# Designs tried in a protein design chat: VH-VL binders against Uncharacterized protein ycf23 (ycf23). Part 3

Target 1, 265 residues: Uncharacterized protein ycf23 (ycf23), of Porphyra purpurea (Red seaweed) (Ulva purpurea) (p51373)
Amino acid sequence: MTISSKISSDFDKQSALKVITGLNNFNIPQIKQMALASEIAKVTYLDIVADTDIIKEVESVSKIPICVSAVKSKELLKCQKTGVNILEIGNYDCFYEQGRLFHSEEIKLISKETRNLLPHATLCVTLPHILKIEEQVKLASDLQRIGIDMIQTEGKSTSISKTDHLSGMIQKSASTFSSTYTVSSKIRLPIISASGISSLTSPIAFLYGASGIGIGSNIRRLQDIGSMVIYIYEVQAAISSNHNIQQNINHSIQSSKISHQLIPY
Below, E stands for the ipSAE of ESMFold2; O stands for the ipSAE of OpenDDE; V2 stands for 0.75 times the mean of E and O plus 0.25 times the DockQ between their complexes.

## First folded at step 1 (VH-VL)

Design e2 (framework fv_ecleralimab)
Fold by ESMFold2-Fast, scan of step 1:
Structure e2 (fold): chain C 265 residues (1-265), chain A 121 residues (1-121), chain B 107 residues (1-107)
Amino acid sequence: as target 1 above (265 residues)
Amino acid sequence: EVQLVESGGGLVKPGGSLRLSCAASGFTFSDAWMHWVRQAPGKGLEWVGHIKSKADGGTTDYAAPVKGRFTISRDDSKNTLYLQMNSLKTEDTAVYYCAREIWYEDAFDIWGQGTLVTVSS
Amino acid sequence: SYELTQPLSVSVALGQTARITCSGDNIGSKYVHWYQQKPGQAPVLVIYGDSNRPSGIPERFSGSNSGNTATLTISRAQAGDEADYYCQVWDSSTYYVFGGGTKLTVL
């Protein structure tokens, strides 16, 4: 196992939670607040920009495992030297805003290059939401063959209207859920569901096959550490609730099967 | 063979402007991050600025002493890097090198021979 | 602003080992590159990524980087190694930073 026991355990229990500060976020005071809130709430890991000075700042306030995100092998290679726990090729949202699109061939190339440079590093790759579902499945399969350790699914950011707020929240996460469900049925790697995930929708991600979830914008918009901690607790409580329901269903199914096996036919 | 050739250096009065060119050959210029590095007479190396490949956004960054006065650009169709220098100061007197960054490192593996820029009255 | 400090000069006897240091705050967390520059010539990359040699650079050149100090080591020094040596790193706030340079004299 190339990752920490806590990370592995949380993925195995289908309860991993990462806090995402953002691939293009260099606001040290905000990043430190999010890191401290994550430390207090004991999240599974942090996902921060691939920058060695920011890694040092985060380590000064938190012992939570660190994942760095970038779209270039050389940025990840620099950060690997500091002893970070996960390297991620992804979190493309900021590039989409600039009109920059990532397609399967480019992602495979970056992934192969990164794996070749870092043969033993724990690597995560984000599947672009701009790809058709069939292309995302094929890309995920290819990434598994390259030796990538985990996959992140994403969805497009959609503004929530004041009218029918719940419907808007479901719409925002719809593409992430579709990708998570389809990809999880085809590959063996842990899947992290991100983009549009909130305390209200996080249980649904696990029902669709995610082993973990990522939350970013809902925490970044908060103004203080206390509010961030409370929000994280709400997400963790929702995750726990989902597991209790899942366990009860599994128990009922198992009980039914045992009963049926006693019937001669 | 991989080669970088600078041109455009010369004598300029303080407050003047000068444009340097760097002709690249022997590699896929469009994929490379390109840099300008200078060296004042008898002094050390000083990074001036860079321009990223178009695939990486084509953005530029500059050292503090030249920020706002110098502009880096590239023409991938001509395999040429440019440095537009405005509001030149005597402190800008230096040999200016064109350099290529290694894809996986922040190191400069190929350097031109340099072109001398002298800013004096 | 991030700064790298090198000794102004280092002397080594022919055939002996020269060590040139490059000091910076937590430089061990950064990749250090080394350049050789002879009078009237462009710099030549001799070590990149702390310890890697470009094709054509003799095995006598090696590098290390830990804590606050990076070191370029030149074993079995030859007359042709006489040059100025510069260390260089990347920093998120100041970008590409060079050391002040060290003149190596082979006696």
Scores: ipSAE 0.007, ipTM 0.430, lowest interface PAE 13.0, mean pLDDT 84

Design e3 (framework fv_ecleralimab)
Fold by ESMFold2-Fast, scan of step 1:
Structure e3 (fold): chain C 265 residues (1-265), chain A 122 residues (1-122), chain B 107 residues (1-107)
Amino acid sequence: as target 1 above (265 residues)
Amino acid sequence: EVQLVESGGGLVKPGGSLRLSCAASGFTFSNYYMHWVRQAPGKGLEWVGHIRSKTDGGTTDYAAPVKGRFTISRDDSKNTLYLQMNSLKTEDTAVYYCTTEYFGDYLPFDYWGQGTLVTVSS
Amino acid sequence: SYELTQPLSVSVALGQTARITCSGDNIGDKYVHWYQQKPGQAPVLVIYQDSNRPSGIPERFSGSNSGNTATLTISRAQAGDEADYYCQAWDSSTDYVFGGGTKLTVL
């Protein structure tokens, strides 16, 4: 019924960052690389497939809080029994490619059943990008009444059209930002923006009302832990511009400046 | 035209084994959860077990009465579902139906085969 | 374990409305599907996700689901509606569960 204390402080600061390995990603070596990179960079949490063996693998390399994603209450319940208490209904992209669409009524029923089975778990629900913005707002309102703790907005996939990297990211994020802004103006729940997010676009997500952002494909395409860590650092640097870290830096500078002035030369 | 055809039923002694097959056509088999549902003579429908689509990991679940004795498998290249029945008991006597569920996400059993009769007696 | 309860039998006069219930704990929070089975035949889906009709099912078949009871309603009952009717739902504890079935007799 409330956001988990393990992740809530970053949401309160509008600086939450999750790394998304993917709802249908069962590649253990890749998932472990992403988990280790996330541990090094100290991201807020990981969002992984709802699989109990993969949870154990991630826990072997990372202490970062784990969120599992699925579209079925039973899979989320199995994972919760292992101690995971941050759960997501979504991510729908892999199903769209298969011709499977999720309607508002179906999402609400999955959400009601999941909340009933897990009264105290932190629940996030993804709003499908296939819904009109007005329908996303109504769904979010209904989810709030069901007792969902946070909402994720998504953007359209551009993989089929093979646009250039930057324009594709802008198109995805524009869709996500429109949804985030409209939903945040009507709903009290924290919102995560998860499509088209990069170091260039992440500050805009927070300006449009997000409390957190998710990064997925931009990390999954990278081949090594070092590159993943660098990418995450760039995103974190952009996020940190959304709240005043200058006070802390200035405080350190002031202290060191006094010390320097007293050194005779 | 969607069609499901079960085969492999027959008379078997207690403790014996049978393998049932369900040949599917007319739909994208790989997108469906596949189920076995049985019906004892003069009784109601009882879910036996299912196998998920490949996208959902191809995992299986079973009703309590058959756990450890029955195994469900599928061959998407042949559009065929299987039920391996071991350690058969007289209470397993039933018509066994093959049925479909699109992705298994709160959707109905939309296509059914004609059923195949399994009789377990001495 | 999760159970669905149906009456063993329901009688309806020709042209009148039959109602078949399916009871389960908080069943209104679940999708309920209804199947018709005639003697010697496989079951046929008549209502899915509480209230939707498949192609080919007459509009006199309807469904509802709220609280602890789902209902299949057959208006203007015809002789050909005489059959066994089963409700079905999914639950995390049992996976797929059927009601015990209701024999509908059209007088």
Scores: ipSAE 0.005, ipTM 0.479, lowest interface PAE 11.0, mean pLDDT 84

Design e4 (framework fv_ecleralimab; at its last look DockQ between E and O 0.64; V2 from the best seeds 0.00; counts 0 for: pae E 3.7 > 2)
Fold by OpenDDE, look of step 3:
Structure e4 (fold): chain C 265 residues (1-265), chain A 121 residues (1-121), chain B 107 residues (1-107)
Amino acid sequence: as target 1 above (265 residues)
Amino acid sequence: EVQLVESGGGLVKPGGSLRLSCAASGFTFSEAWMHWVRQAPGKGLEWVGHIKSETDGGTTDYAAPVKGRFTISRDDSKNTLYLQMNSLKTEDTAVYYCATYDEGYFAMDVWGQGTLVTVSS
Amino acid sequence: SYELTQPLSVSVALGQTARITCSGDNIGSYNVHWYQQKPGQAPVLVIYYDSDRPSGIPERFSGSNSGNTATLTISRAQAGDEADYYCQVWDSDTYVVFGGGTKLTVL
């Protein structure tokens, strides 16, 4: 199905902002804070775990479009009936910690199942960072063929990211940008760049071909709604302030066929 | 009526070869992922391998016990699935089923009646 | 490799409820399918996607899946329900994985 006009518009303007609460986040008070902050800041859409109770809680405090994430088609089907805007296969981080990995073939299978069950839904699929860049490209192409509507990059967590926040964030962002750049050159679907994105790196994502950015971990660390709103404002301001520069740089990159060094996975 | 019919089973000596066929009817064969599943006498179901539809790449995957010895192929113009079995072992003795996923869903909703392969000296 | 574990056998009295379990690590993150196989016959899909029934399967058959255990439930057991039952998932490394099967005896 066609992406909603509002979300599509934000993609076209390279200003789309996705707030990610987390696939394993069942902290309703925190989720509601993030939802309310998202509402106040007027972000593009909010991503929450595929749970009908949590959906209801979010809807009680926010009118922002909702994306729900899961790894099972049936869970997404249940949520689709509530009227959510986007269904996402992905946000696999919590599963990695449990030793549950998702290979390309399984993701394609889940994607095909979901599309067949929900032929008119807006579907997003996260590309696992455990895949090599060429595997991500192949998967993205296959997903496009299956009928997926948008792609999200995941980024790679490193030990550096745990000890040095600045360096870690840059590294995470670098992985996401590499994926974004390489994948966007091969498919036509909008790409959401996520993992390690901040006010500092958010403008860069769009230069690498992103249609939108996803922010989550940094917001989840904040303790109050006011701080969350301010953080989102900072990201939005960064995107806006660099919009003209980004357009010029993108044009220059395309015109000169500049290639970027890819980060190996 | 959706139907799968296996053929080609029989008695073969260890080290020998056998080719099984599965004739499909009643559905769009070319769009279906096809599977081979076997069952040794008195044992459980064991997945042998699958072949994807051409639109999904037409690639094959196999269970570890048969990798390098078995080859799955398909002829969409004939609505037929094949299993080429080489270097057969006694432990390959089983009823071999062909199966397909439900239309658009990935559970094996259609099974053949199976064909018996006996590997014995 | 990913493995599914089923009890070897389950007994149920006629008219009572049978429960057959299928255990696997984080099986709740998989879609579990169930097959019935009667002696001398090919398997028949009885539950797919954890809890959905194919056309023609009685409502007495139901399924659930959470945590590390999927369960096939057969209410009001009939003599004709005596069969082997197999659970099945798709795994990223091994693709199609079957449980060892459970023989259901109706007493």
Scores: ipSAE 0.663, ipTM 0.849, lowest interface PAE 1.0, mean pLDDT 91
Fold by ESMFold2, look of step 2:
Formats: sequence, structure tokens, C-alpha cells
Structure e4 (fold): chain C 265 residues (1-265), chain A 121 residues (1-121), chain B 107 residues (1-107)
Amino acid sequence: as target 1 above (265 residues)
Amino acid sequence: EVQLVESGGGLVKPGGSLRLSCAASGFTFSEAWMHWVRQAPGKGLEWVGHIKSETDGGTTDYAAPVKGRFTISRDDSKNTLYLQMNSLKTEDTAVYYCATYDEGYFAMDVWGQGTLVTVSS
Amino acid sequence: SYELTQPLSVSVALGQTARITCSGDNIGSYNVHWYQQKPGQAPVLVIYYDSDRPSGIPERFSGSNSGNTATLTISRAQAGDEADYYCQVWDSDTYVVFGGGTKLTVL
């Protein structure tokens, strides 16, 4: 396992937070704003599209650890040669709406090639939400055998929720949390929950077994760095409060012997 | 020297059956995924199906036009790939190639010479 | 089912550069492989993973892939390059998909 020391502490504490700019986002001014906000708020790392020019632009304004995302191993290799060693296969959502799907066999083969090309890099793979939950578990198990370091979950809203932004966010987060819970019960890799996560829902990810979360669309739509920083602080506050709640729940379990009746599920 | 040699082609009536063989040598056959690809006279290449290695479960996938009619199997003790073709149609007339790819590429870097199957009344 | 489209034929003058296209929706998100087939022969892999050359393939063969189009480029075309050329991808739903093929004629 090759989890970068730049991020491992936050994963060890089950408090990792990733800001995701989006696989189809080449808007350099917006990406730089998100990078600055992430550094000010001390976000664990920033996840950007695998583009060497965008890496340079982010590095020109921020020291935030950088993760690059792609669906092709050669794009990841090109970026690793610039010094980026946190890499992801995933964030497929922009392809789904255009009819480009990613299923288990293709993801496994991309993952094998990427690990072969990059034996020492930190590799994360997103489990497609289009797979049934049992297929997601099998894929995660296969990825662990391939030597992938981390798993990310994602969610997709139903057609009923598309007319209400809040309802769509709730359905996305519920979907990704269901995947997080089920996969974490069978797999020992760190899990990142993404899609529709907010300060309200972020504690649920950690209760369901995540070691980190990813936020993107809610940050992406804000107009300025100050608003982005405030949003991130609210998410971080929710994470911190969750850790205090977990300590109190564990104490109550030890004190009362009424653990299964009082623990939120 | 890595080689694939197909055999078993010939003339068959519509609705008939035929079994093709592909003899492999020069590589570890049991660890390879094997493919059938066909080419109708004067036409392009068309994938027929594949069979995974025994280690990967030995499962098969097929192109839609042949699913349910064709069956791919392998015998690792004989280093031989098979294609059982049932309910043959005139549209199945083609040269049939066996090919292999390393699972890390999804590209077919070793091909046989092909065997001709003619389905004609 | 995923489909790939190639022109039926391309002509190039001896010593000039030929470009053979392979079109597909979001083909830039796939890894594209190219095969050369001479009459009466089995196909030969000439490009894999968009742009890599197998051993024995001269550097004048190159490939690119972005958007909805992948391109095989043959610089300094020789008489021996006259052949049919096929593109191929792996698709998660359709599995192995070949283009219709392009006949390259060297004039």
C-alpha cells in the first residue's frame, strides 16, 4: 500500500476532506479559486482533471496537495511525471450523461495498467454507481488484490429528484452512503464518500465507514474564495463534531451496556 | 515462436453445425484469454467472442449476432481453443481467426492464419 | 452497441503522409488499437493504447486520440504500407469493437 504521507494523517484520523473540481472542469480561474480556498481552509487535498497545464496553474497559487483524476492510465502517467503522486481513476459522472459507461472489467484493466506503470503512486479508484451493490463489492475486492490504495464511492439522483436541487443532493448522498456502508463492511481499504455531501450529511459518511469525503459541486458554484472557505469550514466543523459524538457514543456503550438500542444506524 | 493454428473449417448447409479448433504453442496458454474473430469475404473484422483463463473463471462473452448459437471452450491440457457453431446461417460465412491478447492491453497481438467456413445451400 | 466509423478508402502519394480516421462517440475516453491487414493475411497490430508501437513497427506509424476522433498517421508512405487498416476499442457493454476498415492505396 502506498498512501502518500501528504494525506495519510487525515485518513488515519478518519477526517480526510477532498475538494473536487470535476473531471470536465478546465476553467482555470475557478480551479485556482478552489485551490486557494482549499489551502486557506487546510483541506487534505485538491482533486483536479489530469492536465499538466492545470497542475502548473494550481501550483502557481497554492501548496495544497494535488490529486489528478482521469479515465485513462496514460493521462495519469503524464501527470505523475510532473511530480504528482496521488492519482485517481474515476469521477465518471460527466461521461454517464453522454452514454459512456464504465463497468467492472474495464475499470480493473485500467487499474492493473495504471498500477503497472506507477508502482509507487497513491491510487484511488471510484466504484461506478451504475453497478449493483454486490458488483461494487466484488469490484472493490478485485481492486484491493490489484493493489489499489483507496476506494471512492459515488451516487446518482433518480429522475423524480431532478426537478428539486435539494432532493437530488439528498438522493446522491444516500446512494453514496449505502455504497460506503456495504463496501466498508467487506473491504479494508480506506473509503472516500463523494456526491451530494454537505455539512449536514458529512457525519453520516464517517458513521458508515468512510475515512474521508469529497465535496465539489457546492463549492464549484460559489462566486468567491471567501464564500468557498466559509463553506469548507462548515463541513470541517461537522466532521469535528462527529468525532466528539463518536467519543460520547463509545463512552455510553461502555457505561450503560445499552449499546445497540442507542447507537444511530 | 508463438503460433495459433485454426482448423475445422469447411462447407455446411444452413441450420447445420461445425466445430473449429485452434492449436496454440509458444506461450502459456492456460494464463491467456482467447478470442474468435471472423471476416466475411470482402468485409471487415468482426469479433465473435472470448473465453477467459481458467484462473479468471473460464467465463465467456459473445457478440450479439452469435449469442445463444456459438459456444467457446478451451482445453488447457491440449493447449486448444474451440468454437462450436450451431444453427448456422449464410451470414456466418467467413474466415475465422483465433487470437489472444494480454489482459492488460485489450489488443490482439497474436493471430492465427484463419480457417474458412462457408454456409451455403 | 458502441460503433466505430472509418472512411472506406484513403489515397496517398508515395513519400507523403496518410491519415486514417476512426470516429466514435467519446472515443477519446477509450484506448484505441490499430491493425494492418494485407490481402490474404491475418491482421497485424501496429498501434495500441492510442499511440504506442509494438516492437518492429517503424516510427513513421503514429497515433492520436481525442474527442470523437482517433487518427492513425503514416508518414513517408511506402508501397508496402498499402493495406486495410482497422481501429478497435474495448467497450464495457459491447466488448471488442472494430471499425469497418479503411483501404490505404499508395499511388
Scores: ipSAE 0.504, ipTM 0.778, lowest interface PAE 2.8, mean pLDDT 87
Fold by ESMFold2-Fast, scan of step 1:
Structure e4 (fold): chain C 265 residues (1-265), chain A 121 residues (1-121), chain B 107 residues (1-107)
Amino acid sequence: as target 1 above (265 residues)
Amino acid sequence: EVQLVESGGGLVKPGGSLRLSCAASGFTFSEAWMHWVRQAPGKGLEWVGHIKSETDGGTTDYAAPVKGRFTISRDDSKNTLYLQMNSLKTEDTAVYYCATYDEGYFAMDVWGQGTLVTVSS
Amino acid sequence: SYELTQPLSVSVALGQTARITCSGDNIGSYNVHWYQQKPGQAPVLVIYYDSDRPSGIPERFSGSNSGNTATLTISRAQAGDEADYYCQVWDSDTYVVFGGGTKLTVL
């Protein structure tokens, strides 16, 4: 029912950052590079494929908390038995590529199965971008009733993202931000905004109600640990800058209210 | 211990109505999702519909061939599941089973023995 | 709508291994359940969640699921294994989907 103590602090601060290696990524050398970059940059947690051997490989190079992603409750159960207690139903991108779609009723079934099998695990569920925003809100409400701990919003995959990375990233982010804003206004669960997240777009996710962000494809396309670390640092710097600005605004607003209350009218 | 017993089957004319019951015992019926599955003589299993527990919203879903004609309901105080069948067609002739899931899994591990519905003039 | 395809029939010699397939697009991303049905009887769950066995089901029954094909394997086939076998998944649009069934004949 509650977010794992290993990651909850960053969520409470609205600064959680996860690195997503991918639900269908079994490339151990690449996963280990991403894990090591994440360890160096001190990200909140890693989101990896639900595979017990890959968990061991990641643990060999990183002490960052591990989340595993799958679309089948049994795969999550197997990983939980190794000590991983942060689980996600989602990261559907690879299945969309195969023509496999996930809609509300199936996601609720998988979520109910997983919660029944694992009553105390931290469970995140991704809302499919293929659902209209109204349907995503309804699904999020139903997931909250089932006892899910966190919601992840995803961005729309488009052909333009393959030919113009920046435009595709902005388009994915716009989709994610729309769902994040709408869901956050109606649902009280913490929200992770994922897909199309970069230093350019990450502050907007938090402005629109996210408690955390996920970065996947923008890290996976990089060829070396140094480049990955630099990219993560840029995202973290953008988040920190946004927090400092927000804190200064809040302070100014509070000062103005106190002043106004003391003036008779 | 866990048991499901269907009743209410019989012979009906096309266009007629019939209500099936499924009496449950040996488990916490109020928390269980319940299914109706049918099987025409000599044919395969065909899902009819389901109803969720009240805790999970109490919603119903139906297979396309029966949507708008059949209604699933439950009475948790009586541990009984119902299938109201209206506008019956000859292709609705089948043995109707009720089925449910084990508490920890969503696989239908408990089935009734079935009740035969024959739609014929 | 989502479709599961099974062979109409499979024959196996007594004591040999029977394999019954269930084909569906990306079926590996679904949890597959298998049911055994003997004449005049209700179905009996023999495999759930791709490869798990319910209490009371012999270890001769096993399952696998990957890619586009799920398989029910019955090792050391016995006369009593002769029955119809159905695979089943849960789909977003069509809810509960059963395969057409496979009649296993033990020779």
Scores: ipSAE 0.717, ipTM 0.853, lowest interface PAE 1.5, mean pLDDT 88
ESMFold2 (binder alone), look of step 2: mean pLDDT 93; pTM 0.946
OpenDDE, look of step 2: ipSAE 0.482; ipTM 0.798
ESMFold2, look of step 3: ipSAE 0.383; ipTM 0.729
ESMFold2 (binder alone), look of step 3: mean pLDDT 93; pTM 0.946

Design e5 (framework fv_ecleralimab)
Fold by ESMFold2-Fast, scan of step 1:
Structure e5 (fold): chain C 265 residues (1-265), chain A 125 residues (1-125), chain B 107 residues (1-107)
Amino acid sequence: as target 1 above (265 residues)
Amino acid sequence: EVQLVESGGGLVKPGGSLRLSCAASGFTFDNAWMHWVRQAPGKGLEWVGHIKSYTDGGTTDYAAPVKGRFTISRDDSKNTLYLQMNSLKTEDTAVYYCTRDSFYEWLGPYYFDYWGQGTLVTVSS
Amino acid sequence: SYELTQPLSVSVALGQTARITCSGDNIGSKSVHWYQQKPGQAPVLVIYEDSNRPSGIPERFSGSNSGNTATLTISRAQAGDEADYYCQVYDSSTDHVFGGGTKLTVL
């Protein structure tokens, strides 16, 4: 149950921000652009594919702490040997597209194996959005017992009839926030909300119990470093603005019992 | 179950062009990353290039010896992979294998879980 | 340019253990995959990501990868194991790299 001193301060302040390049992204030029944008904007950390060559490329342009993501203990172990000590089991979206699903027993097995191989590394595990909320809570509880340090929540896809980006982002973030709220009410591990996170939706993640947020596709779709930096700045500004407002909202929620109305079922 | 069948090989003169095809069956072809790997007579295996699935960007990459001369493409409606070879050299003489990237089975990327039987390309005067 | 070196040939007595090496600079930090190729046939994946076996590959096949050397181990060698064996890695500067291949002869 420890998180790396390199990133712990932002988590303690409920303001952690990571940029996600993607578990299946091996595009070095794009990854380096995202890394440089992250360095300029001073994000909390980067979440990149578990590849030792890509780690070296990122280190050449950025001093931002690196987290590597994989679904295999061996890949995480290889990356840890290069000095990276923040590791994630997750970011399953690319596997869902291939028809590959991850269920609770498999995730627990991978997590237990990874913790046994790497007893002191900071480990984050993504909860699959394909699990019912009650199953996500149970999995999070089991992961806490295994010794996992952080949990990441995912959003789910909407029907094909949705056509605009904003509508899709809101729906995906809504499912992520429901999971975040429910898991945070039952589990004491720090939670990272990912999928559908933008300047519009990022304040809501912290309101619902997140200690950090992840941004991925909204950065990956941008064509240049300047646009990426501007987007990150907008997210950071929204988070900073929200911290002052959130205290007032929390007070109102407690006094009006509105928290009972916000629980999804 | 999984089958990859190469065709289009043959004898071609230096400087000529040839197009190879690979017919895929037994899996969802449009989800798969595909590679071409070659083997010169009596020699070892050499990677030629790859093409990713549409959902993973549809990007191509090539080994240095063939870059600028060879083009990989795919027709997902026909479950077919192509290798267009231009400006052929004697050194391009090899059996060309169509291979599926392991990432299809949610394994790590960049190795080859299924191989076709190969098609021979001979570049000679 | 990243290079993998394999011995040209290895001989093993029937029922004994064969070891085929694949050497490369800091190869232990990479994932190593092994292919078996019999005469006139396409290669077959026998070990992936250092030590994992695909479905259908006998438990007699195992792998390891540490430092500068990866090893394919074939215990209780059988006549049917005679083949060329190739190691392979991905390297970001060189792309996909194969070793030169090792011919295994079962005596």
Scores: ipSAE 0.006, ipTM 0.492, lowest interface PAE 11.9, mean pLDDT 85

Design e6 (framework fv_ecleralimab)
Fold by ESMFold2-Fast, scan of step 1:
Structure e6 (fold): chain C 265 residues (1-265), chain A 121 residues (1-121), chain B 107 residues (1-107)
Amino acid sequence: as target 1 above (265 residues)
Amino acid sequence: EVQLVESGGGLVKPGGSLRLSCAASGFTFSTYWMHWVRQAPGKGLEWVGHIKSKYDGGTTDYAAPVKGRFTISRDDSKNTLYLQMNSLKTEDTAVYYCARGLDYEYGMDVWGQGTLVTVSS
Amino acid sequence: SYELTQPLSVSVALGQTARITCSGDNIGEKNVHWYQQKPGQAPVLVIYRDTNRPSGIPERFSGSNSGNTATLTISRAQAGDEADYYCQSWDSSLYVVFGGGTKLTVL
């Protein structure tokens, strides 16, 4: 299976960026603002609730590729019939707040059913942060065997209310980075790092093995399109700067290894 | 008028072959998945197999009891669905219905009247 | 393989509400369709995608689907509702699965 040609280039360059409106967000005016900001900034794709009316609204203001998120295979299938071929089983945070938990067996069942129903769609699956890291690795391996195209890691948040926005972001990103690094070392699927991602933390995600990042709450908190565009630009600039630095480091390391190998003993 | 009409049923000896046809009219046949469903006398509905629409790849799938013996095909230019039945067994005795679905999400909204296939010596 | 279980029979009095269940593992994650079949006739789709009613089907017919059980509800039952009812879904391979059928008797 290959990921959609509409988004694959950015994943191959380890620079993919998606804007997440939220699996439980049905606020059409806000979603349209986020879609238009994403169109202006030319993000890789949008991740929206699996709702056919909202898909039409987004398409009216944006040409950015659309991904829909749900936890039921039939909701994803319904959206795929409108022409959307990037699908995600995930973004569980809203369900955790409602006391609904997702464990490996259920995720595997939904993933297998969705893949069989939609053999050619690009399918991403979120690994629940409630799983121990060993369980996340095992689940990721199982999902790879099922034929899933991408994995998303999410951050752990045990706070009902935060005392400091910055400290909360650091906690979420630290959890996400730990999962991203460990999963990346064990599987070959592209990984999207989400939760706690900002312009300050996004470069670290790529250093830990991500091929893409997802940003949601930091954009949803903004009140106007202009501020959303500026924020996205800051994230993109941070990614580009760190990508260039990493390339220079890798080149230097490879040059050192080659010269060492040419001079035995 | 949207209509499906089956034909080709009859009496066949065990080990024999039979070909069923289903003629469609009143709708754009090529956009629909087509199904064969059978019902043995006094028994429930049993899925035989389906063929996807041209736009969904035109592939076929079969229930385990008929896999390898039955073949489903379609001719979109003639608005006709076929069921080729080989190596027939007495257990294949049933009324055979053809049915359409826009895809699997919408269910089978139009059914033919059915054609009886009797496999006996 | 994947199985859908229905009660063999359900009885309802004229004007009362009949409920026919269809049980399957995580059936709430799948689309369920319902068919009515009268003796000597082809099946008729009465509910598709859990809750949707085709044109021509009376408002008395409704459906629900959650967890491990889908339900067909027939309110204000009429003599003409007497029939066999089948639930139908799809397994993970897109193979059609029918329930065993429920005979509804209107008393």
Scores: ipSAE 0.000, ipTM 0.379, lowest interface PAE 19.9, mean pLDDT 84

